# Ledger of designs, part 361: VH-VL binders against o60147

Target 1, 175 residues: o60147
Amino acid sequence: MLEKNKYLYIFRHIQTNQVLLSQGNVLKKTALFQLPYPLQKPVAPNGMRPAKLRKDHWVPLLKVEFPNESMFQSVFMQLLNYRKYRSVQPLTSDLLKLPIPVRRRKIMRQEVPNTIADLADILNKEKFPENSVRLQLSDKSDSEYADWPPSVQIDSEEIKLSRGFREKTTVDEAR
Below, E stands for the ipSAE of ESMFold2; O stands for the ipSAE of OpenDDE; V2 stands for 0.75 times the mean of E and O plus 0.25 times the DockQ between their complexes.

## First folded at step 17 (VH-VL)

Design kg24 (framework fv_dargistotug; at its last look DockQ between E and O 0.67; V2 from the best seeds 0.00; counts 0 for: pae E 2.7 > 2)
Fold by OpenDDE, look of step 17:
Structure kg24 (fold): chain C 175 residues (1-175), chain A 118 residues (1-118), chain B 106 residues (1-106)
Amino acid sequence: as target 1 above (175 residues)
Amino acid sequence: QVQLVQSGSELKKPGASVKVSCKASGYTFRSYGMNWVRQAPGQGLEWMGWINTYSGEPTYAQGFTGRFVFSLDTSVSTAYLQISSLKAEDTAVYYCARGPYLSAFDYWGQGTLVTVSS
Amino acid sequence: DIQLTQSPSFLSASVGDRVTITCRASQDISSYLAWYQQKPGKAPKLLIYDASTLESGVPSRFSGSGSGTEFTLTISSLQPEDFATYYCQQDYEYPTFGGGTKVEIK
């Protein structure tokens, strides 16, 4: 079992509030592929998928520790699916009235609360053992975006992660 | 235990199509991506792409678009690789390989030899 | 795409030898590097992931090291069953493999 596969890290973009799911504490370039919009110019913050991963543009949102890889993978894949589902849903009339860049930004602003809500919903459905899933948030108030099942234990301590990384290194600090 | 079992060897003529199956067992099929890796005779490994087993969304590597199609039958935990308009250069062993979302591959099928010859 | 260059392509060694294989990435991939062993007519087998983590069931004589762009697979004492081809693979971006290193009996 891959050690990193016990830990779900969710990052948000500092400008767009787009969300990336990470398997482990280091954000991979492949995480960008989670973004719903294809690579186009201009790049974010106009709701586009950037060509390059700027790790310094991503800050940690939350960390979830699962009892095992199987539980992690199940939740991870479902989270991806929830996001994909939203991305393909028809836009509301109100959104359609907005210019595309504004529209995209508005949608992206909802990614954080939506992702948190998705996570809670998935966990509610999974019915994992009580207190088997440990949740740490960078901002504890973000936990209010959802009702959490008994399987989730919310840590009193907020996560202390560097941008794009779980732990800062000398190299990372120089970025 | 985790197991990936692929369909048997195929002998095809140029222009024909082939469909390779990969049946998974011993784990939750939809929780792990399924990758396809090609290995031409005497050559190295080449990642062809992967399919999201939960959503069914395929992603193809460069050079593997058009004639290559990934698909699923989740009811039987099976992934498929279809190659159309076969060419001689498609002669290779094709592997399915389980992996977390775009990560390393921890379990592999036994491989399926596809030979394309006139 | 990220290119992985393995060296050497071929390596002749004897049982008991210490074997070292290198994999160089065209760009920084952090520690997202895996090593596989492949024997003739068989599927690859995962040995190491995340550059240095030994896959379950893999003998401890195998070890991986490195980060960034330079990685190494080491077999501390080559065993008869270790004669095979070894591949590195990165998963920082879309997966790519090294060209492989064939370890042959001397």
Scores: ipSAE 0.828, ipTM 0.912, lowest interface PAE 0.6, mean pLDDT 91
Fold by ESMFold2, look of step 17:
Structure kg24 (fold): chain C 175 residues (1-175), chain A 118 residues (1-118), chain B 106 residues (1-106)
Amino acid sequence: as target 1 above (175 residues)
Amino acid sequence: QVQLVQSGSELKKPGASVKVSCKASGYTFRSYGMNWVRQAPGQGLEWMGWINTYSGEPTYAQGFTGRFVFSLDTSVSTAYLQISSLKAEDTAVYYCARGPYLSAFDYWGQGTLVTVSS
Amino acid sequence: DIQLTQSPSFLSASVGDRVTITCRASQDISSYLAWYQQKPGKAPKLLIYDASTLESGVPSRFSGSGSGTEFTLTISSLQPEDFATYYCQQDYEYPTFGGGTKVEIK
């Protein structure tokens, strides 16, 4: 019931498929601290933290609108914990059999579907009111990585990618 | 209503230890990070670091990685700052402050004055 | 670390005056800047976050503007309760604070 930030923004790295969670529609440098460092291995399971935030390398994956800040904060902190828990788990025997370059690529390709599944799992457990959470994706087929609870309404319109999450209607209207 | 209540002021000698508590109420404790901010007498504000209240993982600012320890007791929604081997330069008001993940601090404790003198 | 330089460090003003405080960042921090008010013996109080968004319950005479490296806090008509020290803080990187601006009665 607060009139404070209630949007979760999720970004994907264009090359590595690493994922960053954001409280705002522009990434902060501190978002990079969500990526593992130091690792027991540089890119396994979740890849390496870049030294510098290259904003042109991160594109929208999805946006979630919550009814209030409290719900947003709960989900955000749980997503961070799901990712951290996954990053410290031992690699499976199937992954260990792969050559290191192949293993690295396979692990990184799983970050998008894993994050989407984590989000859905959290939302299924949170018992939010029906249709109270609006989900918008850059690629609507990504919703197929999970089963969504009745609380989630998936927006029919995909995210406009030309300027990320940042809205440009007010600038264009003024001109 | 969100409230952060800190433990009372402390008078200590050099070499002693102190533990400042910060009890949170009015919100889901594990949903917001807890930050510690120092203010020496007549000086500005200095971020000491924060603790992830969901995982319990602390992060310390440069200069605060030795004698300063952040901890939690989530069963009572309380964060702690422990300072060991106190020095005169540790004399300050210590604040706890709530914020989203490494974002602006919307609620602050009342502050705890720690005085260290010979 | 990102250094924030506030100016002026001190100002004297009368009730009703328009007051402007500047905060300059040592590097581009986008809009990730907050403003706090602190009165003697009290904790800081959040006024503005994300450069220009007023915190709930803060009077509309307070406003913030700027992006990149230069930011301002403006009090459109100074009130008796506004005599305090004001701090800027960036949260683009690990938080740092400006040195403060003390606003006193003329």
Scores: ipSAE 0.465, ipTM 0.794, lowest interface PAE 2.7, mean pLDDT 86
ESMFold2 (binder alone), look of step 17: mean pLDDT 93; pTM 0.951

Design kg25 (framework fv_dargistotug; at its last look DockQ between E and O 0.64; V2 from the best seeds 0.72)
Fold by OpenDDE, look of step 17:
Structure kg25 (fold): chain C 175 residues (1-175), chain A 118 residues (1-118), chain B 106 residues (1-106)
Amino acid sequence: as target 1 above (175 residues)
Amino acid sequence: QVQLVQSGSELKKPGASVKVSCKASGYTFRSYGMNWVRQAPGQGLEWMGWINTYSGEPTYAQGFTGRFVFSLDTSVSTAYLQISSLKAEDTAVYYCARAPYLSYFDYWGQGTLVTVSS
Amino acid sequence: DIQLTQSPSFLSASVGDRVTITCRASQDISSYLAWYQQKPGKAPKLLIYDASTLESGVPSRFSGSGSGTEFTLTISSLQPEDFATYYCQQDYEYPTFGGGTKVEIK
């Protein structure tokens, strides 16, 4: 019997560098709900939360394989929480001095490094078994945004960047 | 093993309030979302919304705003559904259901019948 | 919202029959579809998720197929305990359910 999902996919927007977490290799529309600033009629890159999911606007940032579903779900929920927490924090005086569009862009640019740092922090706290978590990055240099615990094994192979990313999994092959 | 145990059946009058509980066990409560699904007598399943068990943030489906409140007591791994200003049309079985973040529902409570009758 | 249309709404079958239930989505939901079985007075039970993945403990006579907008639940050989109502559910968007298919004894 096939194991339940233990793969975390993180996508970034090709223009805004906004980040979406995915429980599968295909982005769902619900992923857009992760974006902290919903607008009534937002369109990227000007909007914070697009009204529609344009899969071709998102590319994989990293893939994480966990030992099991439980560990995956735990980390996933915590990542969401970290993101939410930042979204509700007061803006710094420096940011407030910027025009709103510039401010928004600056905030969005930080999502990638912040998310990576969050992931590392969460994994550090979880104390998973050594080399039990596999991390694959689209850009290896992104791993430098954080110090990774011994539980994380960074894959030497990078994820191939492609719009509308879909990776075949064992489940997909069984279909 | 994973279990969701809900509170017992409720009989209420119109205008009253009801609070249904859903106690989770056998897994890390905060790792899975808790969803509420309504089923009117002889009808199909209707998703009411969900609550993020980690953050406590509720999300309500259209049609379930205002009178419906999702809440948590994480100390006892329990989710709650409160319905205020009950109406006859609120008569239904209410299910709590665990799901990976906004995904499928892998475990369900046994359901709680709420009957609203004058 | 994504609408799921199940067909048929009612199905009469005999033990041993091959049963097929269809779920059609109003838009492309990829493979993000689940199937549930519900017996009278009981909570729904997950059978299939991600269109074709069999939930642990579910008999192998149940299978799911499809992607995009058309999905199928198949019971290869109907057993007495399989008489129930079946629902599809999509999780591409906020969850929605199909109208259900009641499988009754012929």
Scores: ipSAE 0.855, ipTM 0.929, lowest interface PAE 0.5, mean pLDDT 92
Fold by ESMFold2, look of step 17:
Structure kg25 (fold): chain C 175 residues (1-175), chain A 118 residues (1-118), chain B 106 residues (1-106)
Amino acid sequence: as target 1 above (175 residues)
Amino acid sequence: QVQLVQSGSELKKPGASVKVSCKASGYTFRSYGMNWVRQAPGQGLEWMGWINTYSGEPTYAQGFTGRFVFSLDTSVSTAYLQISSLKAEDTAVYYCARAPYLSYFDYWGQGTLVTVSS
Amino acid sequence: DIQLTQSPSFLSASVGDRVTITCRASQDISSYLAWYQQKPGKAPKLLIYDASTLESGVPSRFSGSGSGTEFTLTISSLQPEDFATYYCQQDYEYPTFGGGTKVEIK
């Protein structure tokens, strides 16, 4: 019997370092709803939402292969909730003293480490079987943002940015 | 085995209210979004919106931001659609449908016919 | 809102026929298109998602293709149980449905 696998794809914005979670290797427009507050109506300096999806601004951060869809969906919804919870928390006094542009950049630059830590926290709590979850990163040093449970097997190969999440097809098909 | 069971048909007069239930079983309720889809007699399918079953936050499609309210009782894995100030044009079959986060609808309830007549 | 236009609206066919239904999107939706089958008095049933991926338990005579703005659902050899209305639906943005294609017995 073949199990239906499910993949989590995480993207990083090349300029702001904001993060988007995806169920597919190509972003949907609805992915932007994960970011709080449209740009024209900001109420907090963290996690600003761009007006439109610029696919050329989003690059692979990591990919996770789960054993099945239900495990993926549980993790995905929890990650979304962690991000929402963080986005509505009061800012610290030190952050509030910063000029708005500086504060915004500081908050946004925490999205990558925070998301990776959240993922590891969920996977540590979920008690998946050993080596059942395959993690591949664009930059393997990013794995150092968290302590991974025995269930996670970190792929030795990095995601190549020129390839994105998809397999290279044009050159090989011509050969 | 995933199953969505909706409450029975309703016959209402204009101005009344109705509350349709959708009881889920066979999966982790909070891991999948719950969508509501309307189908007027002889017509196509119309997405009304969805509710995030993890957070309870509803999202309404354009045209459904007034008299329509989505809610949950996660303790019994049940989603609700409430329609207030019923109009004759609300006569339709109302479906609940499960989806991965803002995705295709993989399982549907059997539908609830709401008839509004004077 | 993303508009989905299905063609044809009605199709008359015989058992064994090859049937092709088209769905056109008003903008590029990548591969984020699903197909549903609905019989009278019944809920829609998912056939295909992500343009071409067959849902579990759906017969292999159903196939989907396309990307961007043009998509097709093909039934290679119609069976008696395939006479129904078919809807496309995009999930690139908040969901919208096509107008439907009714496949009738000739």
Scores: ipSAE 0.636, ipTM 0.837, lowest interface PAE 1.7, mean pLDDT 87
ESMFold2 (binder alone), look of step 17: mean pLDDT 93; pTM 0.950

Design kg26 (framework fv_dargistotug; at its last look DockQ between E and O 0.58; V2 from the best seeds 0.00; counts 0 for: pae E 2.1 > 2)
Fold by ESMFold2, look of step 17:
Structure kg26 (fold): chain C 175 residues (1-175), chain A 118 residues (1-118), chain B 106 residues (1-106)
Amino acid sequence: as target 1 above (175 residues)
Amino acid sequence: QVQLVQSGSELKKPGASVKVSCKASGYTFRSYGMNWVRQAPGQGLEWMGWINTYSGEPTYAQGFTGRFVFSLDTSVSTAYLQISSLKAEDTAVYYCARSPYLSYFDYWGQGTLVTVSS
Amino acid sequence: DIQLTQSPSFLSASVGDRVTITCRASQDISSYLAWYQQKPGKAPKLLIYDASTLESGVPSRFSGSGSGTEFTLTISSLQPEDFATYYCQQDYEYPTFGGGTKVEIK
């Protein structure tokens, strides 16, 4: 049986630098549920989830190519769980000293480095074959947020698109 | 060889409870969401909600937030739907369906007919 | 919530005919639409996902197209085993299903 390659698409918000994970190259409205603290919820003052999905506000951060759907689904579900874990952690005393709007912005600014570190942590634990996972970034310096396992091949070409994703065809990809 | 095998048909009286099982095989259970879909006799399909098999966290569609409970036993790769205080209107075929996170349903169980009658 | 309207609700056709079923969404759902076949007494079977991607093991006579708000399922040459009800389903939001299209073979 041939396994079809599967792609993880990660988007960044142009204003807040929040992060969304996607199974497709166009975001679903349900992707917003990945963000903690919806704006309308009284439990989380000033919420961190936009009220609606503005597709023009989300740009490519990175793309990951997996050899098969099973590997993709495992990593995707774990990344989602990392967000939940962070959302229930006690705030640090340094964060609690900040006014709520400033605190919210500081938390959101950590989403890019945190997501990249989490992805690398998961991939280091998964024991995937060497060079089996291809990573492409919009800004290659973002790879510096983490130490990558031997399974990860970082693409030398950055994602060129200013909005949305297109799948890249490389010498290493064939069907 | 992905397979979802559901428990057998149930005949219940109003006010009783039922627990439908959905045993998964042929894939990594915690990597895919498990959905529940209802189909009343002669009618279309109705999404009831899903359970995140990694975290165990359920999400219920509107109208299914009271008497319906989703749960898991990951040690045997099994999802459960429990319906309490059964009503005649609960008579339907209940399907479990696997999905990538909140996506299309690529594999379905065979369905479990729950009949509620006096 | 996103309403999906299928047309026709019922269709009768001959073996070998080209059959087209439409699904219209109440709002833009990009390409996040799936098609299912359900035979009497059986579970639905996934045919197409992401509007146009054919599921593994599905005969190539089935194809899907569309984006935004209008989608079609096409059976290029209807076979006797294609007697079934066909449902569209969107996954742009929490899933909803179309009302179904029953295809009867003459």
Scores: ipSAE 0.563, ipTM 0.820, lowest interface PAE 2.1, mean pLDDT 87
Fold by OpenDDE, look of step 17:
Structure kg26 (fold): chain C 175 residues (1-175), chain A 118 residues (1-118), chain B 106 residues (1-106)
Amino acid sequence: as target 1 above (175 residues)
Amino acid sequence: QVQLVQSGSELKKPGASVKVSCKASGYTFRSYGMNWVRQAPGQGLEWMGWINTYSGEPTYAQGFTGRFVFSLDTSVSTAYLQISSLKAEDTAVYYCARSPYLSYFDYWGQGTLVTVSS
Amino acid sequence: DIQLTQSPSFLSASVGDRVTITCRASQDISSYLAWYQQKPGKAPKLLIYDASTLESGVPSRFSGSGSGTEFTLTISSLQPEDFATYYCQQDYEYPTFGGGTKVEIK
């Protein structure tokens, strides 16, 4: 029997560096609902929730393999919560001095390091077994945004960036 | 094992309110979303919305705003559906269903029949 | 919203028959489709998720295939307990269900 999903994919927007969490290697449209600034007809570069998912605008940031679905789901839900929490926090005085578009962009640029830090924090709290969680990053340097617990094994191999927010599989390569 | 146990059948008059409960067990309640699905007599399944069991944030599908309220009591791993100002059209079986975040529904409650009749 | 169209709505079959149910999506949903079985008076039961992954405990006679906009549920050899209504459901967008396919005894 196949195991249920135990893979967390995190994608970043190529222009805004906004972050989306995915339960699979193909980003769902529902992932857009994670974005904190919904507008009816926004464009992602403007720091808004786009109405449509542009596959070519999102690239993999990292992949996490958990021991099982339960652990994955737990971390996933917590990660969403961390993100939401930040979105509702009062803005700093420095940010408030900036025009709204600039402010939004600045906040979005912090999403990548914040998300990575959040992930590490969550994993630190979860106290999973040693080397039970495999982390693969598109850029190894991104791992420096956090201190990782012993449960995390960072893969020496970087994930290959693919536009269209899909991880290439052997089958895909054969096509 | 994972179980979702819902409250019993309800008979209500138009204009009344009903609150259906869904008690979860056998898993970490806050790790999975809780969805509500309606099924009118002889009809298909209709997703009403879901509640993020971790944050408590509800999301309602179109057509299920206003009179429908999702809530939680995480201390007892229970989700609630409240319907106010009941109408005859609200007569249906209401299911709670667990899902990974906005995904498929792997476990279902047994359903709660709500009958609205004069 | 993504609309799912199931075909046929009704299917008459005999025990041992190969049964195929189709679900068509109004737009590309990749492989984010699930299949459910519902018997009268009972809650739906998950059969297949992610288009082709069989849920634990589900008999191997059930299989799912497809991607994009066309999906199929296949019962290789219909058993007496398989007479039920089957629904497809997409989770690419906010969840929506197909209209259902009732498999009846011929």
Scores: ipSAE 0.858, ipTM 0.934, lowest interface PAE 0.5, mean pLDDT 92
ESMFold2 (binder alone), look of step 17: mean pLDDT 94; pTM 0.955

Design kg27 (framework fv_dargistotug; at its last look DockQ between E and O 0.03; V2 from the best seeds 0.00; counts 0 for: pae O 7.2 > 2, placed apart)
Fold by ESMFold2, look of step 17:
Structure kg27 (fold): chain C 175 residues (1-175), chain A 118 residues (1-118), chain B 106 residues (1-106)
Amino acid sequence: as target 1 above (175 residues)
Amino acid sequence: QVQLVQSGSELKKPGASVKVSCKASGYTFRSYGMNWVRQAPGQGLEWMGWINTYSGEPTYAQGFTGRFVFSLDTSVSTAYLQISSLKAEDTAVYYCAREPYLSYFDYWGQGTLVTVSS
Amino acid sequence: DIQLTQSPSFLSASVGDRVTITCRASQDISSYLAWYQQKPGKAPKLLIYDASTLESGVPSRFSGSGSGTEFTLTISSLQPEDFATYYCQQDYEYPTFGGGTKVEIK
């Protein structure tokens, strides 16, 4: 009767706006494998893949509760695939005309809206029951990047935490 | 409800190849990763890698990148492990294990003993 | 790779004993640790995930604790069916297993 995790957690990088998907409310090191990584070990100027997981650099973007673990896993795997597919597509002619540093910054700034749009596209195709998928955002205006199906109920309360999805009990209690 | 049923044991000579199957049932096959774990006789567990059942893309642990090939037939919800150029050191039980994307292994196949001897 | 060191490697115990097995990680893995039970000739069975969450259908005499680098599996009152080998496994990065702890009848 008990089911495993049914929550999707999405983080964004505070500097680059890159996105990481997570099955847990604390990032694993394996989450970094979602980012493009060159075979060599250079420092990427636009934050392609950080050398290590800096938990203080990743903040909540959104959280999704699904009706059950199986539905969560289906959406999670599809979303990973959408993001990988998008990452290997040829750049547009407009982007290729930009200087490389400007082009890289513009591409990185697209990752938040693109991820939100991909999530909504998957949810529109999965035909979940009405109001069965609960979406909570750190910034409610981010919901405007997509058209949401009737299955999605957008929480009126924003995520209040500035770092991670866990409340810091020791630090918060001292305040 | 969730079941992973593996093919039967194999007795092989060095240099041969073997293909172990792992047939899944009772869940959405493409929603969970499929892992391969080996256990030499009397030894502990060793992760060999996994295959993304949605995309078909394999990832191999270090030491398993040359002679070991993961593959899928999603039409019959089956994962495969192929081992070529078998060595005596490949003698082990090989398990398939279901995993939420790079997490713990919640369901395991019964194991397939591969014995390699001259 | 993250190394997991289990202790003890072997222990002998009687029915009714409280058994404690430890697993130490070579680096901070948060709470991303699972425990498995394996009986001879059988596949491993998941007991605990996320350090302390009991898998469905697992008896409540099993419990897990720990975070960071040190983790414990406890069997509060050992039963005859609990004589097995126990493995820890981290999933903070690509999986690795501890070396195992064999629990034998005294």
Scores: ipSAE 0.455, ipTM 0.801, lowest interface PAE 2.7, mean pLDDT 86
Fold by OpenDDE, look of step 17:
Structure kg27 (fold): chain C 175 residues (1-175), chain A 118 residues (1-118), chain B 106 residues (1-106)
Amino acid sequence: as target 1 above (175 residues)
Amino acid sequence: QVQLVQSGSELKKPGASVKVSCKASGYTFRSYGMNWVRQAPGQGLEWMGWINTYSGEPTYAQGFTGRFVFSLDTSVSTAYLQISSLKAEDTAVYYCAREPYLSYFDYWGQGTLVTVSS
Amino acid sequence: DIQLTQSPSFLSASVGDRVTITCRASQDISSYLAWYQQKPGKAPKLLIYDASTLESGVPSRFSGSGSGTEFTLTISSLQPEDFATYYCQQDYEYPTFGGGTKVEIK
């Protein structure tokens, strides 16, 4: 049971690039509570919380395997705090100089790299044992968004998960 | 107001190709997913897939891979459905439908009849 | 894929009748269900989403209920303009439609 609970999955929304953290490889509806603002009938990408979880709209960003659940929980909570902090920060001067449509696109593009950077920062601070944390990315190039500590071993293979689901099936691949 | 206007009816021979357009107006095109739904004569609605209007990434339902291609021209807020190697069984009305973030279809095009006949 | 089974496929009714259409899902889809009305030669029109939320502009005689695997669309008093085909659609995962229910004049 502890083995199951030592996996962090991070998903991104394919339209909005919003990010959800998950314990385990299956997104739960409760994951939506990570998003800051409730939305009844929203326009995509707005950084709001949808009423529904469309699993097919979420793709795995990365997978992290920790030595134990305790380490997982520590990092998980810190990630949430980092995200919360960022969400309440004012827009940078650079962003404010941009037209609104361009600004919105820029912000959307920042969530993924910011999350990856947050993860790396947290792991750097935690000083876990060398090669004790296994990181697997859906896109290996995403690892370039941060400098990783010696505790992190980056997998050479990319994640093979279907959108929002535990396993990528033949049916999913055909889509 | 939100409008989805599709191209006109098509009559094609088997083996030919067709490209149906869906022009959106009255809203931010790239903020909503665009879905395609097929309806054969006298039959029900069948979801074909959708295209991410922001990234351009298409997703095809089972049975709609290979010959079916979703594409965009964001400069004119238009989505396209191309069907190649047309078959008689492709005869149907094809609808584009907007998908809000909550994932139902709130606005539909008027439909495009594609008839494939020898 | 999630299968939706509508019943009945055909329904004959008179103006003023109370009409109920059922949609059954092959698995629990919570409240992720929408209802559409389609008239001949026209595109489907959204009536209800999230199982019970009435779309703006839709007459109050339409209502939806249910959760999990069983859902119903109810027309409290059928009007002449309500004769059409109705479809349920789930949006919990990749969307699928029910087979439709044609409401005909008796």
Scores: ipSAE 0.014, ipTM 0.630, lowest interface PAE 7.2, mean pLDDT 87
ESMFold2 (binder alone), look of step 17: mean pLDDT 93; pTM 0.948

